# VHH binders against Twinfilin (twfA), part 8

Target 1, 335 residues: Twinfilin (twfA), of Dictyostelium discoideum (Social amoeba) (q869t1)
Amino acid sequence: MSHSSGIPASQELISAFGSANTGDVRLIKVVIKNDELVVDQKLNVQSDFETDLELAHSVLQKDSPCYILYKKDDKSIELTGYNWIFMFFVPDNAKVREKMTYAATRGNLKRELGASHFVDEIYSSNMNDFSKKGYQQHKLHQESEAPLTMEEQQRNDEKEQGLFVGGGGSGMHVHGISFPVDSDASTAVSNFINKKFNYIELSVNVDDEKIIFSSSSNIDIEAISSKISSTEPSFHFFRYSHQHEGENLDSIIYIYSCPDGSNGTKSAPVRKRMLFSSSKANVEQLVTSHNVKIDLKLEINSPSEISEESIINELHPPKVEEKKAFSKPSRPGRK

## First folded at step 1 (VHH)

Design q6 (framework vhh_6qgx_2)
Fold by ESMFold2-Fast, scan of step 1:
Structure q6 (fold): chain B 335 residues (1-335), chain A 122 residues (1-122)
Amino acid sequence: as target 1 above (335 residues)
Amino acid sequence: QVQLVESGGGLVQAGGSLRLSCAASGRTFDYYAMAWFRRAPGKEREFVAAISSSGDSTFYTDSVKGRFTISRDHAKNTVSLQMNSLRPEDTAVYYCAAGEYDILTGYEPDYWGQGTRVTVSA
């Protein structure tokens, strides 16, 4: 659902784009108003298209998402008129609902105007990317990267964070959305670190864009699966006290649950899953910023994936012998 | 731009069934997630069920799961709530609501119907 909103382009926008495609307009700024895509601003050609990119920068508002239809100087080989760049600005401090609406409407806008007119796309949260220098950097990146859809970005976020399975975490990378933390959530984390509770659950309040507290308690490992929702994404920290090879261990387990609806299509929408997935690193940092090491990071789709056996197998994996497909000749003089 | 009109409320005996319908007007119906909320006398509004804009995802509060079914018809611009095995505690005014993805993500709905009354007698 992240790719279709059903919000239509106004007849005025369609007409304005048609006229701009053969006329003297350099850019059209498009916004969503009253559930319709409308023309916000039009600016005429002043110089060559690279120099005029500063006009694109000039129409951006730091807190408001928008689309910019930007006309190049070269003409289409297949279509009447010029080649265009589709620009989508999504500032980090815009409301989540606005970011969602604009992301879901992108495909409809291109379709109604004719996707073939747009030979290039720029998607960014950084106003500096909508400039001559930003465009030049974009061209260098095109050699090795393609823009990701929201679903592709979700899959990449989930796959990258899947690499956390097996413990640890290092590097300077920051993923996705960073939300402020509610005071109750910060208190719960402190209580967990100070061993007042061996279990806490945190969530994301999408409306006020905060990491929030859900629950805290002292539980046995057998109770963990019952704490996890089968329909909603959630974050869990559990301190597992156990014995392994005669030693007493106190292992910190971080669980991200994201039900995928394989049972009757009852799952959170792709965008809600994106928001939770993008918050995994921020939630993790709430514990690691106190110099506490997380021994195991798990990503699951169902509470049934969590059991004492599965946790022990991940913390203390069985010894696996290496079996090579390549076999070299036996050493001379030995057996 | 969206207007919501509920119908199908009434008096029914415990164990009975009732089907609520919500008719939406406006061009943006296919864009919105749809939900049903209810308010019993002297109580606050509670969430009952929601359906995504595509119709592929549904959500229910625990007290109605397995008894109520939400569905939508894009051709008729309607969302329906089939209520089976009704209990006296289901007595409430039921409201249809529309919002962007937000209903399924915790946002307040953008549009509300006027409500339709359901009374379940013991």
Scores: ipSAE 0.000, ipTM 0.117, lowest interface PAE 15.4, mean pLDDT 76

Design q7 (framework vhh_6qgx_2)
Fold by ESMFold2-Fast, scan of step 1:
Structure q7 (fold): chain B 335 residues (1-335), chain A 126 residues (1-126)
Amino acid sequence: as target 1 above (335 residues)
Amino acid sequence: QVQLVESGGGLVQAGGSLRLSCAASGFTFSSYEMAWFRRAPGKEREFVAAISWSGDTTFYTDSVKGRFTISRDHAKNTVSLQMNSLRPEDTAVYYCAAPDYYDFWSGYSADEYDYWGQGTRVTVSA
């Protein structure tokens, strides 16, 4: 069971659900408290199950995830008691940690109560979906079995695009990963730009959805490889001060490292690696937005790919004179 | 219980555009990430794009970033993939996918998605 939070249902919750399944309770609101699934509220049957759906709406808190176990009026054919709807509310503005914990706990809750009791499920970030109107829309979608024709789909797509385009312009930005930058990370970039440090490392905190600071120091080029993790993706900026062909150069190197575990070393999950990869441009912009040019961009899978020799060869490729075309030898007897 | 139905595939010339749609049923609205994958003939399923439950955060594979846009419409319970500047290498069957268990950081492997549509075919001629 790799996809489990390990958070158990309280004995009170198990008992309350059992009693509700044959009794007068219409809904049970369930929350996670002290690493346990507990009963937050119980409301009794007041009318028919569709009308009582307004009770489900009434127990929601705008910024807090919860589960609602909602009892229908029809009884199970296979099991003792009533059929239930499993409701899971996850508001967009809830903390990422809370959203993750509730999502990870959903399967455990259904398993402990008996998944077969739940004949329908409603999952939404929108409070209005936990209402009589929301349920009616849900049932309408379940009853709609005919896919749209290609013509109907094209027509709907054109209408949708028209609603999101201002005037005659095609000014819609491409969606992508854009995380806010932590203050320590912004400070590190400024310190790098102002030459206080010739090296900084940045990362992404995936739980907080922020670009964060890892380290800063003054290093020699020989030390760069040792700064790069062999197991975690990371971003590095290095100012390489060196002499080449009689000129003093101050080259800015941007390194994105994404270890893939191909050589038997542990690697970060694919989703985390995709997130870091998609953030490359945003991290790059933290430096280029200061009107600073990046002289070399490197993408690597292992710290071993970075060395003084490899960096110099990328910054200053050896001049290769074009080899003259192969010509057939002249006949030896015609001198 | 969750059912996904894709539409919008077809034949298009290189440089053209297509919009794919995924209609989800078995829940009113997704409160978790949904994704698009594709499979070219003779190849494995490749991640294309993903969108968070709010629609505020999107993820793209490098080969489609800047050309494809993923969006969702909570009122219609749909996820769409707008594909612009199509290339012959975009030729594939495109699949809409959703996890049974939401795990935002478990990765974009096809193995992490429990519900799949039947796919919609996209052919880009050069």
Scores: ipSAE 0.000, ipTM 0.176, lowest interface PAE 12.8, mean pLDDT 76

Design q8 (framework vhh_6qgx_2)
Fold by ESMFold2-Fast, scan of step 1:
Structure q8 (fold): chain B 335 residues (1-335), chain A 123 residues (1-123)
Amino acid sequence: as target 1 above (335 residues)
Amino acid sequence: QVQLVESGGGLVQAGGSLRLSCAASGRTFSEYAMAWFRRAPGKEREFVAAISTSGGYTFYTDSVKGRFTISRDHAKNTVSLQMNSLRPEDTAVYYCAAELTDYFYGSPSYDYWGQGTRVTVSA
């Protein structure tokens, strides 16, 4: 249910889309303003839908993401009104937060308006793709694209669903969606910050959509891989005390693990993986809100990705790669 | 969004070497974790190698460990896959992939994909 409390469509937008669906409006430009999806612009039908794509191009701003609800000339066979194209413009030079917010809100917008109205979708960072020529290229690409395998379709569906709930494995989140934190989890974080434990594990209760406590202990770095489940997603904070270049360092490592089920290893259900992915920024903030810096953030799909060597290489990247030469053999001992 | 273009594929004999390159265009290349995947004829796409945003952490599938090396060059906006000791089983179309994240992302769900470059290893 958490994605239902995300960024909602305004009543004006819902009403405008309903009226446009049987009226003379060609496109509605939608933006996120004050944590709400709102109507930015409406333009009326001037010609056929392919020619009118110049109108879609004309409402784009080169550095700002937006959605365009674009009406076709053919009518729906199952619903009242016209078929629509859902357009999502996400320029490379937009702010990272805006790109993430718009990507995560895309599914909510389609759901609020009725996903079945949208028979096609154009997602691009290039303004030229929102033109008659761009649309022709889009159609040519669709016709030439080979069918995805079941596994590839599953991966794409997981990513697309992640955009609806915020997360999808890329550090994305939807503004207005946050998971409450259990008191035991807050206590564990405090114990970690106060150095009572150098390791804690947190989880998400899927039913309650709440961040919960799993374990706390004092461990050596060699033990960290064994703490991470090969089948369940999980969050880990570890304080790695070590020496580097003669200096004593305490490095805070944050690990998000989400197993993908390869080679017979079972993965958690899609919903559970999405809830964990959506909460990884909230879990990070439990530590950073205490004015504690995280020195290394890792997102993994297998415990085998974690070793002392891999952690040291990420904390202290080698600037010069040295191939260690073989030492000369020692001379035989005296008899 | 980032656009990815692969190059360097071709025909090579078993035991030979190839270097694949992936050129990235886009504003945020340094924010992406990068990966190589491959699809053998008649098979599903499989993970080959990944490199973190910093380039300091790499992950490989077991069948290529010790033979393949992934690297990145931020100045050139490129990711490379050096393939040594090639085997007929390495025959596939190789794809470059990118994940926008503040974390190293080893999961199979990547945001952006290239068109692929074909590698054929003869027996």
Scores: ipSAE 0.000, ipTM 0.123, lowest interface PAE 18.4, mean pLDDT 75

Design q9 (framework vhh_6qgx_2)
Fold by ESMFold2-Fast, scan of step 1:
Structure q9 (fold): chain B 335 residues (1-335), chain A 123 residues (1-123)
Amino acid sequence: as target 1 above (335 residues)
Amino acid sequence: QVQLVESGGGLVQAGGSLRLSCAASGGTFSDYAMAWFRRAPGKEREFVAAISRSGGSTFYTDSVKGRFTISRDHAKNTVSLQMNSLRPEDTAVYYCAASDYLSWEDEYGYDYWGQGTRVTVSA
């Protein structure tokens, strides 16, 4: 089961769904507890499936995301048992972490239970969409333009929430997921900008939903690969002081690293990788908001992708008319 | 709107190699993260590999790590999946997919899909 590096379905949930698929259960409410998908509630068939949709509405909590596995009255043509509707409720006022975690886990839950059982899907932040009337509106919209997915809605909500205009028409736009910045991380950014350190590493504390400080130091470019974890995602800022074509340059390099385990180690959980990826623009903005330009942005999956020669080639590409082929560096060069 | 067309599928013996290609047209190719999914006979569609917009980040399911390599070519608007040391369990229809959100390994996060190319690995 290593495909789902995220939150797995409990054996109780898998068993409950199997029994419900041929039995008398109308809906199963699923929540994430202790990094596992578990059964929160089960309600039996009371009437026809459209009328029973009010049961789905009744189990929703206004501030908490959940999944509802909702059984229809028609049987599957290809599979044993009934056709189901996959329902995902994520309220706008839920914590950002919860919204992201449930969104990232949605597909895994559906796959572990058998995606082919689910002939229809309802994704909404509005409790009223989980009702007979809501279902009727959903079917009408399916025959026209498709509604946004929950992930797309979350991204749009965060984008709109992050719009900020200051200084009479000039402004700073924050997109994606914006976590509070820990004071140590803010201090590290200031120390980097003020040239106290030429290198800093930042991370995300998933439990506290904060951008946090990992390390700061003064390093040579040859040491940068050794600073990057081969197993954990991370963010790095490095000021590369060097000479090029007779000029002294201080180039600012921003590195987002997201290891995928291709080097024989296991990758970080999907949830953690998603949180870091979603935060990379906001981490970038911690430096650019001080009117400091980033000269090179790198996205890597292995520390071995970073070398002095690779960085120089990206900062100072060879001229277009140059016919000379360059060997790809596998490790940092030295004079 | 992006259209995706896969090619390179076929019959190969266990231990062999195969290279799948996905050609993208319409839209701006570099705005999308790209992924490969597969569906084996009698099974659900599963994630295989993904590559970021820049090509700097790659993700693989554990069963293919070290055997498969995903890459992209911005000049040709293509994504490729190099499949080495193939096993009978790799037999499936392989699908190319595009999304504006890289870290989404969930198939339901992908907006554009190809029609698929069949790979059969014989013992």
Scores: ipSAE 0.000, ipTM 0.139, lowest interface PAE 17.0, mean pLDDT 76

Design u1 (framework vhh_7uia_1)
Fold by ESMFold2-Fast, scan of step 1:
Structure u1 (fold): chain B 335 residues (1-335), chain A 124 residues (1-124)
Amino acid sequence: as target 1 above (335 residues)
Amino acid sequence: QLQLVETGGGLVKPGGSLRLSCVVSGFTFDDYAMAWVRQAPGKELEWVSSISGSGGSTYYEDSVKGRFTISTDNAKNTLYLQMSSLKPEDTAVYYCAKDYYDFWSGYPDAFDIWGQGTQVTVSS
């Protein structure tokens, strides 16, 4: 059965939000106390909304979930008052019951205050996402994704990821917790970004639940398939230098491999495959956080799926051409 | 010994129903959330549903909302997934897992204990 929290907003909270919507309050911290949503604290406008984001960071408690209603400087087009950001902080070390209660109450709180007031939403377990720098990364990620045409949207199985909740697709997308990254893995990413190596392989240590370094080298495209394990899941970044239509291109390719045993070998244990799958976005972010665009993302279950031809066809799909000539195959029955 | 045992999978026609069961041993549902996760052939693992260890809060992936129901029977130490209006796209191996982390992510989180899985095949 689907049961949401029956926890109501206090009259004090509803009144405080209404007054803040046209007044001088910058943020309202909301917590659940005695099975009721209450005002924990309020802070007034001190500067512009981006600078004041450090106030949001300052009210967070490391071990306690909370909501922050954060007022922007721009006014609503449709409603009286200002546009707001709905923030939900849920630390990993909070009790499971508390995390579940806050998650179940989130939608009802937003609806009781008026969902249309909230033009943006930040949900994260990381306190650093509730800061000026965190918000700037949030906006950079939103703006880096160009609007898609209707055709492009129909071909795209994924909606915008990261800080937005409910982006569509097969699941709900929220801020994920960053997986710890080993120093050798961070060094490998840096070396890849600085073009010391055109290829790196990263892995996950199952016991520590940490992203780790596997290998780095300079390879030709013909060698890529031989670098990918047929039995273990793995992550690969490759800078493919090539010519296309007279232009010299350096295309960055991100490969996630998860063998399924179809080649006669056993697949990795379920927990290992889950840890690798769940870290895909975090591994991607290790490269994209350096303002580097990934040109092609591939998910494969066998090294045999990767070839120069398959990569070129994905990077440069055949264009729909005006039909110029129709001729029969030179060898009948060849098709 | 901490373990999870899944049963209830099988072959079913589109529009049909199945109930999956997961018997938990070595721990209780107190303070621990439980999840169902699936993997279709050649695809990554996908979170399906989660339930709190207390209070009965439930969460679902958008594609299964209204069709699947997660529940627990604490007296039997058993987690259930009632599946209705099954589609070919639901064909996968289904696993139950003990879940400690973000239920709103829609992506698999760090799960500590996994069962061996049960196969669900939806075809004509």
Scores: ipSAE 0.000, ipTM 0.192, lowest interface PAE 12.8, mean pLDDT 74

Design u10 (framework vhh_7uia_1)
Fold by ESMFold2-Fast, scan of step 1:
Structure u10 (fold): chain B 335 residues (1-335), chain A 123 residues (1-123)
Amino acid sequence: as target 1 above (335 residues)
Amino acid sequence: QLQLVETGGGLVKPGGSLRLSCVVSGFTFSSYAMAWVRQAPGKELEWVSSISGSGGSTYYEDSVKGRFTISTDNAKNTLYLQMSSLKPEDTAVYYCAKVTYEYVSGTYYFDYWGQGTQVTVSS
């Protein structure tokens, strides 16, 4: 249900750009808000377009990415209205996820407004590049560069987009998978391994970034679904003692639950979801490091996905083979 | 059951190459952006590369640009990371991840992780 951008321009933005294209607006500052590209600010023509570039500088926030649609003084030969400059500001100290989101959305914004309106583009992490002096330097660099083919222009766009997505440092600033383990959580794992309890629940403390203990008990399989929160991510280990084809089995089941709300109301905050997702393998290792094999691993979005039938079907899937297609083989020879 | 299974890790010399594979099941592969992320010993999780659901857009961490190539085979429901000119600092456990867009906050995050595959670059 999600695409790489997925963020559309609001109808207000499309209308504002259309009006600005023949009107007296010099720039439109565009931000991503509530899953839409929206108008943040509009400033009118004050002077010539080079002098007015100081207005572009003035609307930048040093820690926040934004787009600026900047109107030139010359009119388009083929299109109605003026020529525009597409500006994309991505500061180094912005969150990497914001950099990624804005970089992935840049192409969509340009296309929805009409790429042909934009005769020049400025992409930078430096606020000073969005000024009269910065623009003059940009023009000097353009004039000194060899003419680029369309393929070379595409490669430059890819490099620019990749740089902003990478953002330097640690990419998306997700906390490490090798989380410290609270003593109560370690004790719960030991109690599970030693069969004191057939069920334990573990969690992550968001503030301390530690794997912590939630609960332990002895339960029947019918109770498992009721142990899982419908709104919070969680980790569960269950020892399922049962009979299958005449054999007594003790199957260890590892459940990672991360509720995904269709409208966001059922989901934990993004940081908490990321911390749980990134610690999933580390939590698994707390049990497997004791030389204990996990027989079934389940990843779910809702407690309703867990039932006795679904667990049995995953542990012992019915073989979909033609029972009628083969004859019994002749008794095998010993050589 | 949603499942990601990474393979292809191993021990390589500096300057060597490896291809990591991630087999995906339980969702429509071509509808979601996918990522490779890594964790070096004692360090935080680092995003390495992402590819759009259509496969038309790829993104790379600065330190791996020109050395790594992310790609997909939709018919095999498989994500690849081709790694060349490997350096000791590339030593890490590499994870395949589904990229989820959280509409309420307007941000991307990693969801549905694989088990990881160890890459060690040493002489």
Scores: ipSAE 0.000, ipTM 0.162, lowest interface PAE 14.5, mean pLDDT 75

